# VH-VL binders against Metalloproteinase inhibitor 4 (TIMP4): the designs that were tried, part 5

Target 1, 195 residues: Metalloproteinase inhibitor 4 (TIMP4), of Bos taurus (Bovine) (o97563)
Amino acid sequence: CSCAPAHPQQHVCHSALAIRAKISSEKVVPASTDPADPQKMIRYEIKQIKMFKGFEKVNDIQYIYTPFDSSLCGVKLEANSQKRYLLTGQILSDGKVFVHLCNYIEPWENLSFLQRESLNHHYHLNCGCQITTCYAVPCTISAPNECLWTDWLLERKLYGYQAQHYVCMKHVDGSCSWYQGRLPLRKEFVDIIQP

## First folded at step 13 (VH-VL)

Design r4 (from p1 with heavy chain G103D)
Fold by ESMFold2, fold request of step 17:
Structure r4 (fold): chain C 195 residues (1-195), chain A 123 residues (1-123), chain B 109 residues (1-109)
Amino acid sequence: as target 1 above (195 residues)
Amino acid sequence: QMQLVQSGPEVKKPGTSVKVSCKASGFTFTRSAVQWVRQARGQRLEWIGWIVVGSGNTNYAQKFQERVTITRDMSTSTAYMELSSLRSEDTAVYYCAADILTDSHYSYGFDVWGQGTMVTVSS
Amino acid sequence: EIVLTQSPGTLSLSPGERATLSCRASQSVRSYYLAWYQQKPGQAPRLLIYGASSRATGIPDRFSGSGSGTDFTLTISRLEPEDFAVYYCQQYDSSPPYTFGQGTKVEIK
């Protein structure tokens, strides 16, 4: 399985839902009702602690589904009542909540303070900003609503310091820049540029 | 076919330097990062450092910081590792390995490895 | 520096048996940055598992990875003759340095 790189903000913006949950149990189930179809899924029973996104489609999520096989982007989660996860994913046409390896899924304890706070509002409110991955220098913005994602160039990481500690925030003039999470969002501080 | 081809074996005297090359083909070199790793006989793999090809940014293990230089030449798609002030304990097989970041792919691991270069340091 | 400790040092098994290899980190490693490699004599390491649990391209489904935090496991569900090799875990969450475990040798009993 191969995933396109995406900043945590992009993951939240592109996902149908984002929740904080514990994993209660797991069960291998058939992927379809066709007895000739050998495809399997893992069904995880969850206890939802908080929903950050997805209110318009679901009330409370009891189960999530992922492919059994990692070659089909299945994700392995620890089934126990203590570990909390951030889960992002999609809702299938039959109403099943679907997650895979390319979603943003983290133990809650691994999230930074900025990420935990941004899940409530900042990620959702700033989906109009464009986050562009830098592969080589020079790397420059091509539009005013663009933030340059440089974790690869600086740290050789997908989720480096920018992924953990910055939100790309839109200003009143329509431009976007990285907000470091050290100060409240205010007019005087939203023009921070972090290339 | 993604490939890394390293330079041939080296026999060196103590106090000299060695420069090992690692030529890439079958992937976009400028979007890759290259790590260097060595393995002495009977020992674990030991990380030396990496270079992000697109920026030239490097990072070295503290043990090697004063003796190693990792570089790249984008025109020949080749990474280099130079180790100076050689000692007998530097005798090892030296490997390069790469990963790549594209709009559609990130492997989260080093999935392309060179064949290794034996460096022998003896008087 | 994050130290990775693998156990057992040597695992002697017969073909068809299940192998379970452990990698313990001295501090938490984000699962995205934990990999497993196979190395046969005279060869470079081969990536088996990335992201703690995801199989690299071309790796048979008998190989699986699990774990998070400080405890990670590689499982080979049914050993084949070609699986007798040394296995290394690597973390690349923290640098410098990235670190490898000391290896687990899986050998024929």
Scores: ipSAE 0.642, ipTM 0.820, lowest interface PAE 1.4, mean pLDDT 86
Fold by ESMFold2, look of step 13:
Structure r4 (fold): chain C 195 residues (1-195), chain A 123 residues (1-123), chain B 109 residues (1-109)
Amino acid sequence: as target 1 above (195 residues)
Amino acid sequence: QMQLVQSGPEVKKPGTSVKVSCKASGFTFTRSAVQWVRQARGQRLEWIGWIVVGSGNTNYAQKFQERVTITRDMSTSTAYMELSSLRSEDTAVYYCAADILTDSHYSYGFDVWGQGTMVTVSS
Amino acid sequence: EIVLTQSPGTLSLSPGERATLSCRASQSVRSYYLAWYQQKPGQAPRLLIYGASSRATGIPDRFSGSGSGTDFTLTISRLEPEDFAVYYCQQYDSSPPYTFGQGTKVEIK
């Protein structure tokens, strides 16, 4: 399985849902009702702790589904555990919550303080900003609402310091820039961030 | 077909330098990162450093920081590792390995490896 | 730096048996940045597992990885003759430098 790179903010913006949950149990199930279809999925029973995005489709999620095989981008999660996860994913046409390796999935304890706080508000409130991956220098913006994602160039890492400690935030004038949450929000962002 | 081809074996005297080349083919070298790793006979793998080809940015293990230089030449799709002030304990096989970041691919690992270059430091 | 300690140092098993290899980190490693390699004598390492649990291209389904935080496991469900080799874990989380475990040799009993 191979994934397109995306900043955590982009993952939240592009996913149908984002939740914090524990995994209660797992069960291997058929992928479809067709008995000739040999494909399998893992059904994880979860205990939802908090939903950050997805309220329009679901309120409380009992099960999530992923392909059985990692070559089909299946995700292995630790079941029967107190371990908490950030899960992002999609809702399939039959109503199943679907998660795969290319979603942003992280043990909760591995998230930075900024990431945990941004899941409440900043990520989904700033989906009007564009985050562009830099592969080589020179790397320059092409629009005012664009932030340049440089973790690869600086750290040879997908989720480096910018991913963990910065949000691409929209200013009153419609431009975007990286904001590090250790500084207080300026008043000029109040109507973008809060209302 | 993604490939890394390294330069041939070298025998060097203590106090001299060695420069190992690692030529890439079958992938976009500019979007890659290359790590260098060595292995003395019967020993574990030892990480030396990496270079992000697109920026030229490098990172070295502290043990090698004063003696190693990792570079690349984008016109020839070749990475280089130069180790100076050679000592007998630098005798090892030196490997390069690459990882690629594209709009459709990030493997989270180094899946392209060179064949290795034996460097022997003899008295 | 993050120290990776593999256990056991040597695992003596017969073909067809299940092998379980452990890699313990001195501090937490994000699962995205944990890999397993196989190395046979005279050859370069071969990537088996990346992201702690994802098989690399062309790797048979008898190889699987699991774990998170400080504890990671490579499992070979049914050993084949070609699987007798040395196995290394590597972490490449952001700081400090990348490190390898000391290796686990899987040999014929």
Scores: ipSAE 0.681, ipTM 0.835, lowest interface PAE 1.1, mean pLDDT 87

## First folded at step 16 (VH-VL)

Design w2 (from r4 with heavy chain G109A V112I)
Fold by ESMFold2, look of step 16:
Structure w2 (fold): chain C 195 residues (1-195), chain A 123 residues (1-123), chain B 109 residues (1-109)
Amino acid sequence: as target 1 above (195 residues)
Amino acid sequence: QMQLVQSGPEVKKPGTSVKVSCKASGFTFTRSAVQWVRQARGQRLEWIGWIVVGSGNTNYAQKFQERVTITRDMSTSTAYMELSSLRSEDTAVYYCAADILTDSHYSYAFDIWGQGTMVTVSS
Amino acid sequence: EIVLTQSPGTLSLSPGERATLSCRASQSVRSYYLAWYQQKPGQAPRLLIYGASSRATGIPDRFSGSGSGTDFTLTISRLEPEDFAVYYCQQYDSSPPYTFGQGTKVEIK
């Protein structure tokens, strides 16, 4: 399994849902109702603690599904524990909530304060911003709604200091810039015009 | 086709320097990071440092920080590791290894390894 | 820095047996940043597992990785003769230095 790199904000924007949950149990199930289909999935029973995105489609999620095999991007989660996870994923055409290795999935305690606040208030409201990976210097914006993602270039990390402590925020003029999240966020900040 | 080819073995006297080269082919060098590790005979792998090729940013293990310099030349797709003030404990095989970040891939583990360069430090 | 401690130091097993290798970190490592390597005498290390659980290209399905936080495991479900080697875990989550475990040797008998 190979994943395209994506910033945590991009993961939330591209996912149908984002939740905080515990994993109650796991069960290996057939991937379809066709008995001739040998494909298997893991069904995780979850206890949803909070939903950050996905209210329009589902309110309480009881089960999530992932491929059984890691070569098909299956993800292993610790069941039957008090461990809390941030889970992002999609809703399949048959209504199943689907999660795989390339989604953004983290133990809740690994998230920074800014990331926890941004899940509530910022990521999903700023999906009009583009986050662009910098691979080499020079690295410059090519559009006003672009934020440059530099964790690889500076730290050789996907989720470095910038991903953990900044959100790419859209301004009234349609431009975007990195916001460190040290200010109380109010409605009027969205309307403030910035250079 | 993806490969790293290192320079040949070196025999050095204590107090001198060695510079090992690591030439990349078959992948986009500017999007890669290169680590250097060493291994004395029968011993564990020891991490020396990395360079992010696209920026030239480096980080070194504290043990080596005053003696090591890692560089790269993007025009020749080559990384270099220079170790100064050599002593007998520096006798080891030195490896370079690379990983690449692309729009379709990240693993962050080093999956491309050079063949190793034996550096022998003796009087 | 994060210290990785592997156990056992040596596994003496026969072909066909299951091998279970442990890697314990002195502090939490994000699963994205934990790898397993195989090394045979006179050769460079070979990447087996990245992201704690994903097999590298060309690695047989008898190799699997698992774990999170401080505890990680490499499992070889049925040892083949070519699997007798030294295995290292590496973390690259912390700011430098990146670190390797001391290795687990899997040997015949």
Scores: ipSAE 0.716, ipTM 0.850, lowest interface PAE 1.1, mean pLDDT 87
Fold by ESMFold2, fold request of step 17:
Structure w2 (fold): chain C 195 residues (1-195), chain A 123 residues (1-123), chain B 109 residues (1-109)
Amino acid sequence: as target 1 above (195 residues)
Amino acid sequence: QMQLVQSGPEVKKPGTSVKVSCKASGFTFTRSAVQWVRQARGQRLEWIGWIVVGSGNTNYAQKFQERVTITRDMSTSTAYMELSSLRSEDTAVYYCAADILTDSHYSYAFDIWGQGTMVTVSS
Amino acid sequence: EIVLTQSPGTLSLSPGERATLSCRASQSVRSYYLAWYQQKPGQAPRLLIYGASSRATGIPDRFSGSGSGTDFTLTISRLEPEDFAVYYCQQYDSSPPYTFGQGTKVEIK
């Protein structure tokens, strides 16, 4: 399994749903009703704690599905535990909620305070902003609604300090910028953002 | 074929410096990061540092911070590791390894390795 | 610094047997940043598993990885003659430094 890099905000914006849930149980099931199809999935029974996105398509989620095989991007979750997860995923044409390794899936305890607040208030309301990965210097915006994602250049990380502590926020004039509340941007981000 | 080709073996006296080169081919060097790792005979792998090629930003293990410089030349697709004030315990095989970030793929692990460069420090 | 401790130090097994290798971290490592490497004598390490559970290109499906937090596992479901080597885990969540485990040698019985 190979995944494209995406900022947590992009994951929320591009996913059909985002929820906080516990996993009650797991069961290996056939991937389809076709007896000739040998593919298997893991069906997780969940207890939904909160839905952040997906209200238009589903009211209550009882099951989520992932490929059984990790080579097909299956994801392993701890069942029958108090562990809470942020889950992002898609809804298949048959109505099944589908998650895989390339979605943004985290133990809730691993999310920063800003990420938890952004799930409630910011990520899904700012999907008009474009988040662009910086691969090399110079790296400059090409549109007013663009925020530059610099965790690779500064830290060689997928989810570094910027991803964990900033949200790309759309302003009244339609422009976007990184926001951490009233605190100034870190100096490292300023050096990269400006030519 | 993606590869890293390192410079040949070096025999050095204590107190001198060595500069090992690591030339990339078959992948986009400017979107890569290169780590340097060494392994003394019969010992475990020891991390030295990395460079993000696109920015030139580096990060070194504290043990090496005052003696190592990692650089790159984007025009020749080559990374370099220079270790100064050599001592006999610096005798090891030095490896470079790379990871590539693309729009469609990340692993953040190092999947491309150089063949290794033996550096021998003796009086 | 995150210390990785591998166990056992040596596994003596026969071809066809299942190998289970452990890597324990001194503090939590996000699964995105845990890798396993294989190293044969006189060769550079070879990436097997990245992101704790994702198989690198060209790696046979008998290799699998699992785990999260502080406890990670590499499994070789059926050992082949070419699988007798030293295996290292690496964390790349924190630098400086990235760290390797001390290795687990898988040898023929």
Scores: ipSAE 0.729, ipTM 0.857, lowest interface PAE 1.0, mean pLDDT 88
Fold by OpenDDE, look of step 16:
Structure w2 (fold): chain C 195 residues (1-195), chain A 123 residues (1-123), chain B 109 residues (1-109)
Amino acid sequence: as target 1 above (195 residues)
Amino acid sequence: QMQLVQSGPEVKKPGTSVKVSCKASGFTFTRSAVQWVRQARGQRLEWIGWIVVGSGNTNYAQKFQERVTITRDMSTSTAYMELSSLRSEDTAVYYCAADILTDSHYSYAFDIWGQGTMVTVSS
Amino acid sequence: EIVLTQSPGTLSLSPGERATLSCRASQSVRSYYLAWYQQKPGQAPRLLIYGASSRATGIPDRFSGSGSGTDFTLTISRLEPEDFAVYYCQQYDSSPPYTFGQGTKVEIK
């Protein structure tokens, strides 16, 4: 499995759904009804806590599916745990919710204050912005609705400082620029402030 | 055919400097990061530092911060590690390694390793 | 810095046996940035597992990685003669140094 670095905002904008959920159980299931298909999937039974995106497409998600094999970008989630995840994914033609390693999937506790806040409104309201990943210098925008993401260039991380503390926001004139959200004074306040 | 080719073995006197090169081919060097690792005979791998090629940003292990300089030349797809004030304890095989980012692959690990460069420091 | 501790130091097994190698981190490491390498005598290390559980290209399926947080495991389901080597884990999560474990030597019994 190979995934190109992408800003969390891009992940959310390019995903059909974004939810906070717990994983109740897991089951290995056939990838298809075709007995000749040896491919397997993991079906996770989930407890949806909150939906941030996908209201119009899916309701009351009970199961999510991922490839069985990590080589096919399968995701391993902790079942039968109180652990909360942010899950982003797609909806397959048959209505199944599908997630893989290249989706934005994180333990909820790993999300920054701004990231948590942005899931509620900032990200999906600014999907008109293009976030361009800088891989080398020079790195310049090609259009006014672009934000340059430099975490990869500077930190070589999936989610560096900019991904954790900035949102690419669209202005009235159609241009986009980075917005730095408020940071809590202490980390322990993050859970209190978050809806 | 992705590979890193390092410069040849070095024999140095204490107090001098050594500069090892690491030439990349078969992949987009500007999208890579290069780490340098050394290994004394029969010992564990020891991380020295790394450079993000696209930005030139470097980080070094505390042990080497005062003596090591990692650089890169994007025009020749070559990374360098220079270690100064050499001492006998610096005798080791030095490796460069790169992570590879393509349109279809990134492992978030160091996929390719050089063959190693033996550096001997002796009086 | 994050310290990786591998265990056991030496694992003596016979071909065909199962090998289980442990890598414990002094603090939590995101799976994305945990890798396993194999090093044979006189050779450079070779990437085996990336992202804690993904096999690198060309790596046989007898190699598998698992774990999260502070505990990671490399498993060789059935040892082949060519699998006797030293194995290292590496992390390059939060901040440098991007340290290696001290290695586990898998030797023939």
Scores: ipSAE 0.655, ipTM 0.847, lowest interface PAE 0.7, mean pLDDT 92
Fold by ESMFold2, look of step 17:
Parts: C-alpha cells; sequence; structure tokens
Structure w2 (fold): chain C 195 residues (1-195), chain A 123 residues (1-123), chain B 109 residues (1-109)
C-alpha cells in the first residue's frame, strides 16, 4: 500500500466525509455477494460523535468499511474502546462508507488544537486554496491561491509542524496564505497553566 | 534499480576524522532524504542524523551534534557524513539510507540502504 | 527521546511456528512513522514493514505488522529457515533522535 502525499486540509477537501467517532465493534464480511470472490472487508460499527463534512450525503453513520488485507490498504482501528478517531473517507457506489490507510485517520488526541479548530471551521471552507508540496528549493507559488507545504523540506515528514499548526486560508482578494491561529502572549497567558 | 553505494572501509587513529560517501543511483536524488545510522559490534542501530537533499536541511542526534557534519553534492548524487574527533567507541559499521517523496508515492520509511562502511578507530 | 523496548530479547522457534515480536514505545508514536527491519549477520538492515502495518515491496505475506500508540507487533505467521535474523523496530515521529529498539533475535531451533 502506497499513498500519494496530501496535507490534512487536502484530505478533508478531497474526502466525501470527515467525522469524529468511536469504534464499537468489528466484523469480517465478504466484499461482495459473489461466492467466487475471496476478498473480505472489515465492517466497523461506529458511534459518531461529530460530523465535520458530509452532511449533504449522509446524516449519521453507523458502519464504515475497510479492506481486510493490509496489502489492499486496510486500516486497523481499536474496537470496543473509548478511543476517539478522526476519520475521513469516501462513499462507494453502493452507499457504503469506505476508509483506507491513504485517508487521513488519526487518534483524536494526536490532533493539535489548531487542527481540531480547523476541522470545525476552516478546512472544508477553504478548499478553494491549493496546497502544493515543496520538494526542493527554490519553491515558489505559481498562483495566488497557493500555499506551499514545506514539512518535507524542513523535517522530512508529511505531517510536520506546518501541517499541525497552520491552515491555508482564502482571503477576500482570492489569495491564500498560511494562518497559524496563535494569539499574542499576554501577562494573563503566562500566569495560567494549561492542561 | 534504486541503490546506494558507500565508500570503502576506513582505519583511523583517535582524534582524526572520517568522511564516508554514499552515492545514489536509480532514483531522483533531489527529492530524497538521506539518513546515517551506525552499528557497533553486537549493538543496536544508532541514528546519527539526516539531510533533506532538496533543501540541504540537516538534523543530528544530540550525541553527535558537535562532531558530525552531513552534506550532499547534487551534481554527483552523493551524500557525505563526516565524523571528527574520533574515539575507540566510534568503531562501527556506518550505513546510509534513503527515501524519496514523489507525487504518487511515499513509503514513510527509509527503504534504500547502502552496503555499510566499516570504520575502525584504533591506535 | 522516544525509547523503543522490544520483547522478547530472543525467540527460539522451529520452522513453521508463529513468531510474535513486540515493540513498546515510551511515548505515543504515529503509525506513519513506525517501521520494522530485518538484519542478518554481515548485511545492511532490510525494510520489512512501514507505516506500522504495510509490507515493503518484495516482503512475503507471512510478515505482518500491527499496533498503534505505544504498542506495536511484528508477526511471522510461519517461520522459514531464512527468517533467522535480528529484527528491529524504528520510530521517526516528532523529532530526533530517531530511535531503534534493541532488537529481537529469532533463532531457528
Amino acid sequence: as target 1 above (195 residues)
Amino acid sequence: QMQLVQSGPEVKKPGTSVKVSCKASGFTFTRSAVQWVRQARGQRLEWIGWIVVGSGNTNYAQKFQERVTITRDMSTSTAYMELSSLRSEDTAVYYCAADILTDSHYSYAFDIWGQGTMVTVSS
Amino acid sequence: EIVLTQSPGTLSLSPGERATLSCRASQSVRSYYLAWYQQKPGQAPRLLIYGASSRATGIPDRFSGSGSGTDFTLTISRLEPEDFAVYYCQQYDSSPPYTFGQGTKVEIK
């Protein structure tokens, strides 16, 4: 299983849905009704906590599907636990919600505060911006609506500091730039211990 | 097709430096990152540092930061690791390894390894 | 620094048996940045598993990886004589140093 690189914002923009959910149970099911087809899927029963994208296609998701075999990009999720996940995925032609390893799937606790905020209010509203991967210097925008994704150049990672702490936001003039979501430090901030 | 070929074995005296080369072929060197790892006899693999070829940015393990320099030459598709102020505990096999980032592929791991370079530090 | 602790230190098994190798991280590691390597004497490491669960090109399907967070597992479903080797997990999440576990030696009886 090889995946094309994509920024978390691109994953949300390209996916049919994005949800926060827990996994209640799992069951191995046939991939089709054809008895000659040996392929299997894992059907996860989920408890949807929140939907960030996909309202127009589905209301409340009870089941998601992934390939059983990891060589076909199946994803293993912890069932019957309190662990919460960000899940992105697609809706197949038969109506099944499908996820795989090349989607953006993270334990919720691994997301930064800016990523959590961006899921609510920023990622899906800024899909008019283009995020372009930088492979080498020099790296320059070719259009005003581009943000340059530099985590590889700086950290040798897809999901580095930029992906965790910035969102590519569209401005009224049609241009896009990285928004870091930080407030200036004040006296009150330094006197308060955050959890 | 994809390979890394390292320079030959070195025997060095304490207090000197060694520079190991790592020549890439069969993939786009400028889109790669190269890590350096060493292994003393019977010991675990120890990460030294990496370079992202396209930017020249490096990162070193704190243990080596004052003695190691990782560089690359894009015209020859070669990465280098230089370790100075050698001591006997630096005796090890030194490996380079690479990964590349393309529009359609990223493996998340270093899947191309050099053959290793034995560096012996003795009086 | 994220410390990876592998267990057991040595596995002595016969060909055909199932081997289960554990890698425990001192802190949570994103699965994208967890890999398993095989190393035979006198050879460079060979990538087996990347992204915690994906087999590298040319790796037989008897090798599988699983796990997330702090607990990761390499399974060899049916040991072959050529699987005698030392196996290392590696993480490269967050920042340097990128670390390896101390290894699990698989000895074939």
Scores: ipSAE 0.679, ipTM 0.825, lowest interface PAE 1.2, mean pLDDT 86

